# Ledger of designs, part 15: VHH binders against Nicotine blue oxidoreductase (nboR)

Target 1, 204 residues: Nicotine blue oxidoreductase (nboR), of Paenarthrobacter nicotinovorans (Arthrobacter nicotinovorans) (q93nf6)
Amino acid sequence: MGDTDLPCVTGVLLAAGAGKRLGRGPKALLPYRGRTLVEDAAETMLVGGCHEVVIVLGANAQAVCARANLEPYRIVVNHDWSSGMGSSYLAGDAAAHTKNHILVALVDQPGLSVTTVGRLLVSHRPGRISSAAYSSLDSPRVLRRGHPMVIDAGLRPAVASTVSGDAGARVFLRQKPWLVDLIDCSDESTGEDVDTVEQMYRLL

## First folded at step 5 (VHH)

Design s74 (from c11a with N58Y E104K M113F V115Y; framework vhh_enristomig)
Fold by ESMFold2-Fast, scan of step 5:
Structure s74 (fold): chain B 204 residues (1-204), chain A 126 residues (1-126)
Amino acid sequence: as target 1 above (204 residues)
Amino acid sequence: EVQLLESGGGEVQPGGSLRLSCAASGFTFSSYAISWYRQAPGKQREWVSTIYSGGSTYYAESVKGRFTISRDNAKNTLYLQMSSLRAEDTAVYYCAREDYGDYKGWFSDTYGFDYWGQGTLVTVKP
C-alpha cells in the first residue's frame, strides 16, 4: 500500500464514558448536526486528514454500534473502561500501528472541526507533540493547551509508559513542556465540552 | 466550602531546605489528586508536583530529586519538602485540587482545577 513507508496519522476518538453526570445516555449518541456526536467527530477526523480512525468505546458499546453508522471506522471496545481514565487511551494506542502518529480527540467536544484537524496535521513536527490551544476573552493573548493533540510516533511509548489508570498524558506534557507545540485554534472553537445538561447548548 | 491554605514559606539561602504545608477542608481529601504550582514575579504559573489519591507522585524535571511531595490523609494536609534550593526556585507556591473527570483533565490543562489556595512565598537569596 505504501502507507507504512511513511508515518501516517491514526485518529483515536475516545468515546468510552457512560455519560452518568449528564444523564442522557452515552455522550457518543448525543444528537449533533443531524446524526450523533461520535459520527460527526469520527468523520471530521477522517476528512481532516487522519489515515484511519479508531473509536474507543466502553460503556454501552453495543447500543452505540447499533445506533451509529461506524462502518468506515475501526472499533475498539475497552472492557476495562471503568478502571480509570487512561485505560481507553491505552486501548486506542495499542490498536494504532506503532509507526503512526496519533491524533487523539474527545467525543464530548463538539467544537472539533476539519480545519482544526488539518491545521494540527500540517503544523506537526517530528519528535514533538502538537496540541490545539485556546485563548479566552479574559486572556486573549494567553493560549491554554487543549484537544485534539498529535503525539509523534517516536513519543508514543514514553507517553504510554507514563499513563496509568488515572494518570494521563498531562503528566508527560507537564514533565516535558519543551516537547509541546501550541497550535492556536481559538478562531475555530472555544475547546469547551458537554459534561452537564446546562452545557448542552454547545451542541447547537 | 472547599478551602486550601498554604504555609511554610520564607527566606532561605541557596542549598537550604524548607517544608511547605497545605491544609485542606470542605471535601474528601483522600479522594483527590493534589498539586503544587509556583509563580515567579513576571512569569507564568508552572506545575511543580502532583500526588494522586493512590500515592503515585510526579515532578517537574526542574525539581525532580530535590523536592518530595507527600500527603497525610488523616490530617487533610499536603506537604512539599524542598531541598537543595536554588535562586530560580524563588516563587509564590500554590496548592491546587485536581479534578480528572471524564478524560478532559487527563489530556488538557483547560480543565481539572477546581480550587486554588492563596499561596506562600519562598525566597532563595545568597
Scores: ipSAE 0.243, ipTM 0.599, lowest interface PAE 4.1, mean pLDDT 82

Design s75 (from c11a with N58Y G101P E104K; framework vhh_enristomig)
Fold by ESMFold2-Fast, scan of step 5:
Structure s75 (fold): chain B 204 residues (1-204), chain A 126 residues (1-126)
Amino acid sequence: as target 1 above (204 residues)
Amino acid sequence: EVQLLESGGGEVQPGGSLRLSCAASGFTFSSYAISWYRQAPGKQREWVSTIYSGGSTYYAESVKGRFTISRDNAKNTLYLQMSSLRAEDTAVYYCAREDYPDYKGWFSDTYGMDVWGQGTLVTVKP
């Protein structure tokens, strides 16, 4: 057995959305920690332990590449981005080597941290999906599935098949909860996203 | 205004049947995926079933073969036909509209659900 046959983890950062509800241009370019959300998220994934990071762009891809420093990362442009995030996931999945696990993250969730990424990678078990999970003050003992998550290399074809249909990834996870390991990341983040102007405080 | 209103709950004996309804208003019902969730006393809310705009239906393992989700787009109404009811099916049942299943659905069951109904109680007792 060669050690080169062992799987690595490819980070897939989904950054293709237009930010229509927010009205501030593409979310990938939102200011965050002295740079952009896309730059911060991609670096966090790489530093946290991903072998490589694939950034899936769509809306305003040329503007994102012109304004953000994405040189260390592999860029995939999803020309079908308006059909939904599932098409962006499939583009990222296709770019990753079939032997690798995928760590999937959304660009609009600013609570992504090196600690959270590292915790998921260390905790990951073969044949499983390892999901960051979060509790709230209102429900401190209840963990809810959040971002990011690690999809085992062996499960990727089944996930891709479900995403290719009208159901999306949500149904795969709901139907097979025994495949999902919840990894408590409540000490790092709330797991919340930025979709509307009212949620902009999450970038603070 | 966008609203979902559930009805049809009640008391039933084990092995019995009930049909729940969810009346939708204020949006183009046929364009959205709509889900049923339930919450038993002292428990977390759990997903039961989803029907997509294209007609595809999906079920939680615990209800497969016993529950059937359907929709009537002309009446803006969602249904859940429940059969072979068990004590563990006792819960408040909620109707919920999905906004972007793929966008929010990768990481949280609550993400992508932007409209919820008030719930209807189902009690299964001997």
Scores: ipSAE 0.120, ipTM 0.536, lowest interface PAE 4.7, mean pLDDT 82

Design s76 (from c11a with T50D N58Y G101S E104K M113F V115Y; framework vhh_enristomig)
Fold by ESMFold2-Fast, scan of step 5:
Structure s76 (fold): chain B 204 residues (1-204), chain A 126 residues (1-126)
Amino acid sequence: as target 1 above (204 residues)
Amino acid sequence: EVQLLESGGGEVQPGGSLRLSCAASGFTFSSYAISWYRQAPGKQREWVSDIYSGGSTYYAESVKGRFTISRDNAKNTLYLQMSSLRAEDTAVYYCAREDYSDYKGWFSDTYGFDYWGQGTLVTVKP
């Protein structure tokens, strides 16, 4: 007689960056597994259990919408994307219904899997932040916070307020570690992103 | 090049005080948030304190009320004034320049760190 329903969660996919360090256009359109990173990540979030997926676009939003198949998803264009990814997070948060938890994912992290999304949603506890966590080569038994993460509906205002400040959410999470549940996803991914041409092997 | 150099460590008795310094060079010190971290033998590095360019300061619960972080932008120097020292404060203390301007650095333990000092050892023992 335990819970059979997953939490009602809006997926928020942050895909607004220009990819200027990489120099190959917006990261959202990078080829991945026969499609684009944005299509793969959004589908993975939806199949993994998100009730809906909001994709936050910014740089080259028109080109991304024209070249990627995003019809199943809700698109939010952040016109302030150049001020930083924090503004894109706030745009995604504002678009999600206030009663829903949000699962935040980054478009430039290959290795996001249906298993990882499902594990986070099943593990999520009321009043908490559930963060995918990964071990590193230098500390194989040490879990460090990464993406995706589930932010409980009740904590969203505090997180949004912190994202708007100089300290960002990092200080909030470090000062209140008891609010954060680390969910080990090291068996699925390293949590690494693609930021430079040398890192493009991660798309293989 | 960017450099951070800690100093001021040493042996001190429980209840004692010590002031650590971090000398910075190779970048516009006043424009960056700078942090103190520590690492005890056999443990992970843990965050101790942050100070931002605007003057905002933040502390780990374990040191709040006992440690004070400050900066002297004219001298490109960061300080950590430690008081009421405990055996648990024994660690190598590191100065770190972190980039908190990016969302990834805000939410991840793997991002936001760009430069670390070499550390200074603090030993609290009678």
Scores: ipSAE 0.137, ipTM 0.519, lowest interface PAE 3.9, mean pLDDT 83

Design s77 (from c11a with N58Y E104R M113F; framework vhh_enristomig)
Fold by ESMFold2-Fast, scan of step 5:
Structure s77 (fold): chain B 204 residues (1-204), chain A 126 residues (1-126)
Amino acid sequence: as target 1 above (204 residues)
Amino acid sequence: EVQLLESGGGEVQPGGSLRLSCAASGFTFSSYAISWYRQAPGKQREWVSTIYSGGSTYYAESVKGRFTISRDNAKNTLYLQMSSLRAEDTAVYYCAREDYGDYRGWFSDTYGFDVWGQGTLVTVKP
């Protein structure tokens, strides 16, 4: 990297879960827009402006790699995926260059769009965390944090330290709300994900 | 039947102390992280403190050093010891069971909660 180079953003797509609650196999392989959810999410992050995309796999990683076209992306297999929720984030964080910001996204959010990713990257300020935020019809004046979010390179060690315990990144965000910028993405998505069979309509 | 019930709220003077309790039933209490939240009139619910099954505790900056979260697993009870109370601590206090079963709970204050209590009112006034 040169002195004039600005920090790049590494996309970290968390896709390590077994999909137990949904019961349809790994969420990464759910059909979406003529391919798989993991392929759509990863391409959306890349097209939206991420320099690279690291996909963190765990449950059924071999099957995911065999059935999804992940050649353009960097694959990290978290062998500890079942032991703790932070381990997949930490695996993705460790794979990203220390000078880069991280845009972290969950594979089970089909409403992720190129526009949302681009908006977060354009809005991101040094030393901050930029979180996609969504209002509901019941509370149109209230924005709630969601994902994806951009974690500034300078904040990554503190976030990783919090996640290394049993707390996850949420506790860091709760403790330091003044570091978080809410970026309204309500016009692009409701922020909804696919966690139960009843929510599978969100993939259609 | 999974349930959380808060108690111990009331009126106190600035600088005073109160202890809130949250009685849990219908689940293996010792296996879960439990949090305190509060909601002041006209504001959104804000996080106050969390205690994990392993004993780790975390606090919002506004209450750090003044509030202490603790648990009694034998009694299935969560506590919040509040000291040096201020007018801005006036709120309805809620306990919530944390569900880290999916990754959403790590990146959003909205997700990862599957059981909430009914709340207990704390009023700090002279």
Scores: ipSAE 0.286, ipTM 0.621, lowest interface PAE 3.2, mean pLDDT 82

Design s78 (from c11a with A33Y N58Y E104K; framework vhh_enristomig)
Fold by ESMFold2-Fast, scan of step 5:
Structure s78 (fold): chain B 204 residues (1-204), chain A 126 residues (1-126)
Amino acid sequence: as target 1 above (204 residues)
Amino acid sequence: EVQLLESGGGEVQPGGSLRLSCAASGFTFSSYYISWYRQAPGKQREWVSTIYSGGSTYYAESVKGRFTISRDNAKNTLYLQMSSLRAEDTAVYYCAREDYGDYKGWFSDTYGMDVWGQGTLVTVKP
């Protein structure tokens, strides 16, 4: 029940995908903890310390809004969602206040926790990108970059420019690894997502 | 079947040069971003370079100015010209296909890579 002096951060939750490989409708509406993945992820971001949460919808946006309780959050519909995650990120970035850092998360990663969000916000350094990192299955002592990720307000224009070039932010991150701080979150989750029916056990 | 096959690896002395090739088959090569990665013994795969479908090139800081990535779309072949080689360049070199429309590849080091080659070993020995 206390105030925090954490950086002013807009959470951007990317939830625009159709879930075509899963075949169970939009992933945002997958049942999770007595509600939906999108509701759980958005609340986790807000409780974890984000000042506000922008949810980027696309595929089946009307159905998602009708079936999920999203009143506490700002909704952005990306009509170009089928062109890829980059366009959805740009929609979320455009909706966020220009002075705020962005914490970006994916709706299909059920291991997102309040602790992970808080750890990233507390660890975040000016001028940096703070990435949650997880031990790999083939090399349990080596950290791999994952989500969520905090993009410093000062780096947002450069990241957005990279995305608009169809090169994607991953190229920016690979070119400038000294700007990326890996924050170990292996104690909270594996960083795994739900893309296929075989992976739905991760919702349990 | 979609495949990438690397060649051109070998032993070279420090300061030497090597040219790696990657032959692509089973897909429209010209439409994809193709990358070079490397993996030294006991280490994780490290990104080296990417070439755009339109020809734009990007490099890791450690190889910038020493390595040149290029493509020949008529031959469905990717190249990596390596010069001023150092002992720390010793690794198995892999080419990998990126889906530039891949929804999740935007944030991951390797998640957008859906096809990998078998690798070619480069050893820099005095």
Scores: ipSAE 0.017, ipTM 0.427, lowest interface PAE 6.3, mean pLDDT 82

Design s79 (from c11a with N58Y E104K F107Y G112A M113F V115I; framework vhh_enristomig)
Fold by ESMFold2-Fast, scan of step 5:
Structure s79 (fold): chain B 204 residues (1-204), chain A 126 residues (1-126)
Amino acid sequence: as target 1 above (204 residues)
Amino acid sequence: EVQLLESGGGEVQPGGSLRLSCAASGFTFSSYAISWYRQAPGKQREWVSTIYSGGSTYYAESVKGRFTISRDNAKNTLYLQMSSLRAEDTAVYYCAREDYGDYKGWYSDTYAFDIWGQGTLVTVKP
């Protein structure tokens, strides 16, 4: 396969949240496939083709490090995690080498697969943002932007400058939709998250 | 009850101006980012503009320089001043409260909003 010919990409796994709505402690530590969500997601990113994986922790970072095997990855603790997702993204972005593209993923989306990661990396074009996209059962021909997404190295400064608090990359994506390539991943996952107790079936 | 109510829509000629308002109730308006979206017949909803609690404003490329978003926190009201209107601006305009407090805005625009208004129709006709 052409893994050495893929763009040089740093995976950034956002795992800083406290899991308040779910009430089961940090989502990073939720049991998944014989380990934890954070271990499964990070390994999937690495095996899927990321050169390295940076895990951004925040809430209960010491407990996450003590209970999950994160030795193969770079750990960044975002002490401002309670100010919102944008601050966690900026912490991950700052840790990645400036010349690398970033593949950003959320820890609470089970169903992230090696196939999805590989598809995004293979599909990625210079100067673009490649976003996993998902259709719903009642709108099967309509793709909606989701995670993970690859942000081209050349666009990272502009994305970072737009990020403020909980705004994340969405404002940049809304302003420049022509820079976004939607990569259909509906065959691999629904792109759904685990935010409430009723959604925990997604970890089965 | 938490509500957003748009007003100010109507018919206007190309090159004309129109001011939309969005009245908010039931929540601390000043703490949230609020957006304008629009939907033309047969099209999906398109983002138009966002204003953050701190005053920062952002615009879709298609309206930049022609539309101005503003807010009056004392009146719990959002505004969209539209100028140099074109036929392509014909749409139902919606006000939406951003889900500012968590990560949902990273997934898609659908996950970014928890409250929508009912919309106000703007028709640009020659």
Scores: ipSAE 0.285, ipTM 0.628, lowest interface PAE 3.6, mean pLDDT 82

Design s80 (from c11a with S53R N58Y E104K; framework vhh_enristomig)
Fold by ESMFold2-Fast, scan of step 5:
Structure s80 (fold): chain B 204 residues (1-204), chain A 126 residues (1-126)
Amino acid sequence: as target 1 above (204 residues)
Amino acid sequence: EVQLLESGGGEVQPGGSLRLSCAASGFTFSSYAISWYRQAPGKQREWVSTIYRGGSTYYAESVKGRFTISRDNAKNTLYLQMSSLRAEDTAVYYCAREDYGDYKGWFSDTYGMDVWGQGTLVTVKP
């Protein structure tokens, strides 16, 4: 870590899923803007201000590495990916330098933008978790926590402890809501992901 | 059909106890984490407690030490044992199925829940 106006942040891109419900192979390799979702998301994190990006792969990791241009990034293969996203987060967390904050993003969120990443990094406060948040036209005064999220270096051990086993980060966030700052990103995205064939329009 | 149905609500005096039940049908209950939420008049829905498939339990700070979540997989039923009830515990209590657990819903808020019950009213008054 060094002194800077922005926090020293490792991006952790969670891309380990098999894409079972979609049936179009791994989501990481879905076509997006002339390349793949994993390439677009990782570059967005770097350009948005992350000092480095760790990509956590699992299902079809060899095929993803062979077909996507991931040379600028650090690759971590989670062989236990089928146990859940918590195990993939823990693999990414272990790869990041202990003094760095982590910005966690999902590969299946095509609405991830350089603006959203930059806004989170600029807004981040020491000892806090900064979460992108989204409202809808039906509920414009209600912000829902979404993706991506910045976890302060000082909170990483506590988050990792909660994520170990069968609990996800949601439990930590629900138990300590006063540690979470919601950063409104409704102008950039709806926070939607691509999980089924019907949702593939979100890649357009 | 996939369904959750709450029961056991009612009126109780401060310091009293109630046990809520949630009957599940139409899915493999033992494979899912199930949560209790509540919503008081004029307030947003808030998380109360979760029990994971492995038996791990978690509680909101406001109910720690007073509420106990448990499950009976043989009966497809979730319970919330409430003790030392306070006026601020007055709310409609809902059970909800956690569809993504710690994998897809890792960053999701309460909207990661894909099945909700109809709710049961708990009123704490002297």
Scores: ipSAE 0.200, ipTM 0.589, lowest interface PAE 4.4, mean pLDDT 82

Design s81 (from c11a with G101P E104S G112A M113F; framework vhh_enristomig)
Fold by ESMFold2-Fast, scan of step 5:
Structure s81 (fold): chain B 204 residues (1-204), chain A 126 residues (1-126)
Amino acid sequence: as target 1 above (204 residues)
Amino acid sequence: EVQLLESGGGEVQPGGSLRLSCAASGFTFSSYAISWYRQAPGKQREWVSTIYSGGSTNYAESVKGRFTISRDNAKNTLYLQMSSLRAEDTAVYYCAREDYPDYSGWFSDTYAFDVWGQGTLVTVKP
């Protein structure tokens, strides 16, 4: 009747990049549906079931805080953001309560939806990493690892140790693929508009 | 033209050693992380080791303590020193240039490599 059996999860939203490829300033401030991308992503994580959301900022952190409404969230400024995403992940990890799992997402992430977040949290198993996975029409039976992902509280120290060596979570995942559960989110891929059964009639 | 060319493969007895080389051309070698991958007959390609532009290294658990990755930036060459070779090390070994240009490829399998070599065969004879 009312107790949640979902894992206690801290969302870590990585939003520290300068947006060098786009040349449009930080991606966190990209316009999205009448607000900023960072606001939408953070709210999606919270509504999807994260107990709290930590936003890791870096490039133009003062401008992001001034222009986006981030009051519901914890803000961590990574002053070493230019060294790469590994340092931003470590800053977010350090800010999360040690007993919580982490759901890590990128601010410009395709496939981030309330449904995807909720599916990962419901599917998560102790001692494992749950990764959103996607197939294509050309290979509908082949799932490829993507983001977001849930890192079990018990695995966080091991993941952090690989990241701190100028390497990403990718190194840990490659070393220990048997610890990764692929959660099919291909129905929620980038640009996917069907998110309820009521809307499925539109496909007919 | 950007190229990676592997060499040094061959037949070796269990417990033996080999040194693989990967010659790079057409790009600023010292600015990139470069990896070794391998593919055994009938199996998927698996990661073996990475050396980063700053010199730090990582290894797959199956090769840790037996293989050593190194680079010579003056010669634009990557090496893999293999020791205590086992039958399960039999594979075609590939050199790959890793590109972590932004956040885009950091968690993904598909977009971290923009250049692959042709491979060199290592056979550990039972």
Scores: ipSAE 0.018, ipTM 0.429, lowest interface PAE 5.4, mean pLDDT 79

Design s82 (from c11a with N58Y E104H G105A M113F; framework vhh_enristomig)
Fold by ESMFold2-Fast, scan of step 5:
Structure s82 (fold): chain B 204 residues (1-204), chain A 126 residues (1-126)
Amino acid sequence: as target 1 above (204 residues)
Amino acid sequence: EVQLLESGGGEVQPGGSLRLSCAASGFTFSSYAISWYRQAPGKQREWVSTIYSGGSTYYAESVKGRFTISRDNAKNTLYLQMSSLRAEDTAVYYCAREDYGDYHAWFSDTYGFDVWGQGTLVTVKP
């Protein structure tokens, strides 16, 4: 349960991708901080204040479960992971209790921190979406939405409806920007991911 | 090389209509979602509309019912038909290709766009 002042939140870690652009097997198993990305991200979400963590696996789910220590977490296997980007989110959403908020994170974002998770949970307001936001040296005056984000329990059905199409949650956020609170996390991370071999330096 | 090139901007009166075009080259146009964004003087860039590879269309509330996004895959061209134009629609309009294979594109504007056009200016004044 953590602190009584924190919202009741289920962490949803999206880790279903095959990593085919990277060519190094599933991103979930990439080495990071002496273990795997999936272990580091899931623990960060739990320690940061999520009451539970649901990990959505798909590509190579058996290998991920065999090689990573995921016993503290709830595993959901999305057998339809290749059908589209939204299917893994929908699988994670379906696994969370309907009354809980969801904190969504991506496994390939190595800069996720306990501080960032805690900041989002403390900042979250009813009926809103709290998004980690990042500025860059190229655009220091502009905060851009990133991961992780907290989706209020009351907004989850509407988000799920949008994601069920070909649009992903990003179109929902763009259509209703007044529902989105940008929480500046530039002091903790750049928000960068690892998708190609050229981006593997981000694991350093 | 991968390119997006906007055209069709100009000066129009309030209540007028204008059609913007975005010509794509160097990639399989039909496989990508393409968006229109705009940036008014002194303001941040804002999303206007997106059309997905499957044909689904989405609009910002400020333009819904007035603007129509469409695509011609045979001509590798994206369109934005604008009607009932207002002074607040004055902006440089950009088209942008969404990185459809990137999971970050679901929730983030930071990693969702790998190609941008140079923009076309629309000025609405009496």
Scores: ipSAE 0.237, ipTM 0.594, lowest interface PAE 4.2, mean pLDDT 81

Design s83 (from c11a with Y103W E104K Y111H; framework vhh_enristomig)
Fold by ESMFold2-Fast, scan of step 5:
Structure s83 (fold): chain B 204 residues (1-204), chain A 126 residues (1-126)
Amino acid sequence: as target 1 above (204 residues)
Amino acid sequence: EVQLLESGGGEVQPGGSLRLSCAASGFTFSSYAISWYRQAPGKQREWVSTIYSGGSTNYAESVKGRFTISRDNAKNTLYLQMSSLRAEDTAVYYCAREDYGDWKGWFSDTHGMDVWGQGTLVTVKP
């Protein structure tokens, strides 16, 4: 330990999706803990140690801004959101200062916690990608990469040049797995998302 | 019904070759990226290769130069040509449809897949 200072990190919250599979409007506006998923996730990133939070909106951006209290955060609207999540990441990346690391998170993960964010920021090493990782009941000793993750400032140009509109950062991570540090967050959540109506119990 | 069906697995000697096929039905095959994954006994599923709707390809480091992914859109079929097979290639091989709009898979190798095949076993034995 010793050094308690967190790295200078811009949080990028990806919230541009239409919620196609769920069919309940944008996931950003799903009720969660007395407010909306987007409000909860953005505050969690900020309280957890991000210097600032950029929220990337797309589908129904006007409705999200009208219904959620997003005043403390910087809003970026990705008009190309339907081309895939990579385009939303690139919009968030472009909005972040070039010297900052990025902590990227998805709005549909209700288990995101201040502890998980803080753990990633404290654990982050120069030149690497720090990924939250989760074990499953089927494989309790095997960690699987999840979100959120911290992308080192020095790696951001390579990540940006590799992402496609369809595949996102997954392509970079598949090609360079040795750059990824898995940070065990199984004690904080399962890493589960809300993607279908059957999964909405996770918002309870 | 949206479905992927793998075939072509079997037992092969080290240095040998196999061609796996994946037959797709119930969706517009040409509009999707399709991937091959594998799972060895006692291990997690790992990504092997992807071919995108436009024909571009990506490969895991462990199979580059040995495996070739291809697609035939007229036949709604995905292929994996495997050569120079090693004992470490022994696994159940799965094809999976990539969800172009699925944010869940952005950070995970396996979680952004919305349709999986049942798998086909490849065993490399001397």
Scores: ipSAE 0.062, ipTM 0.453, lowest interface PAE 4.5, mean pLDDT 82

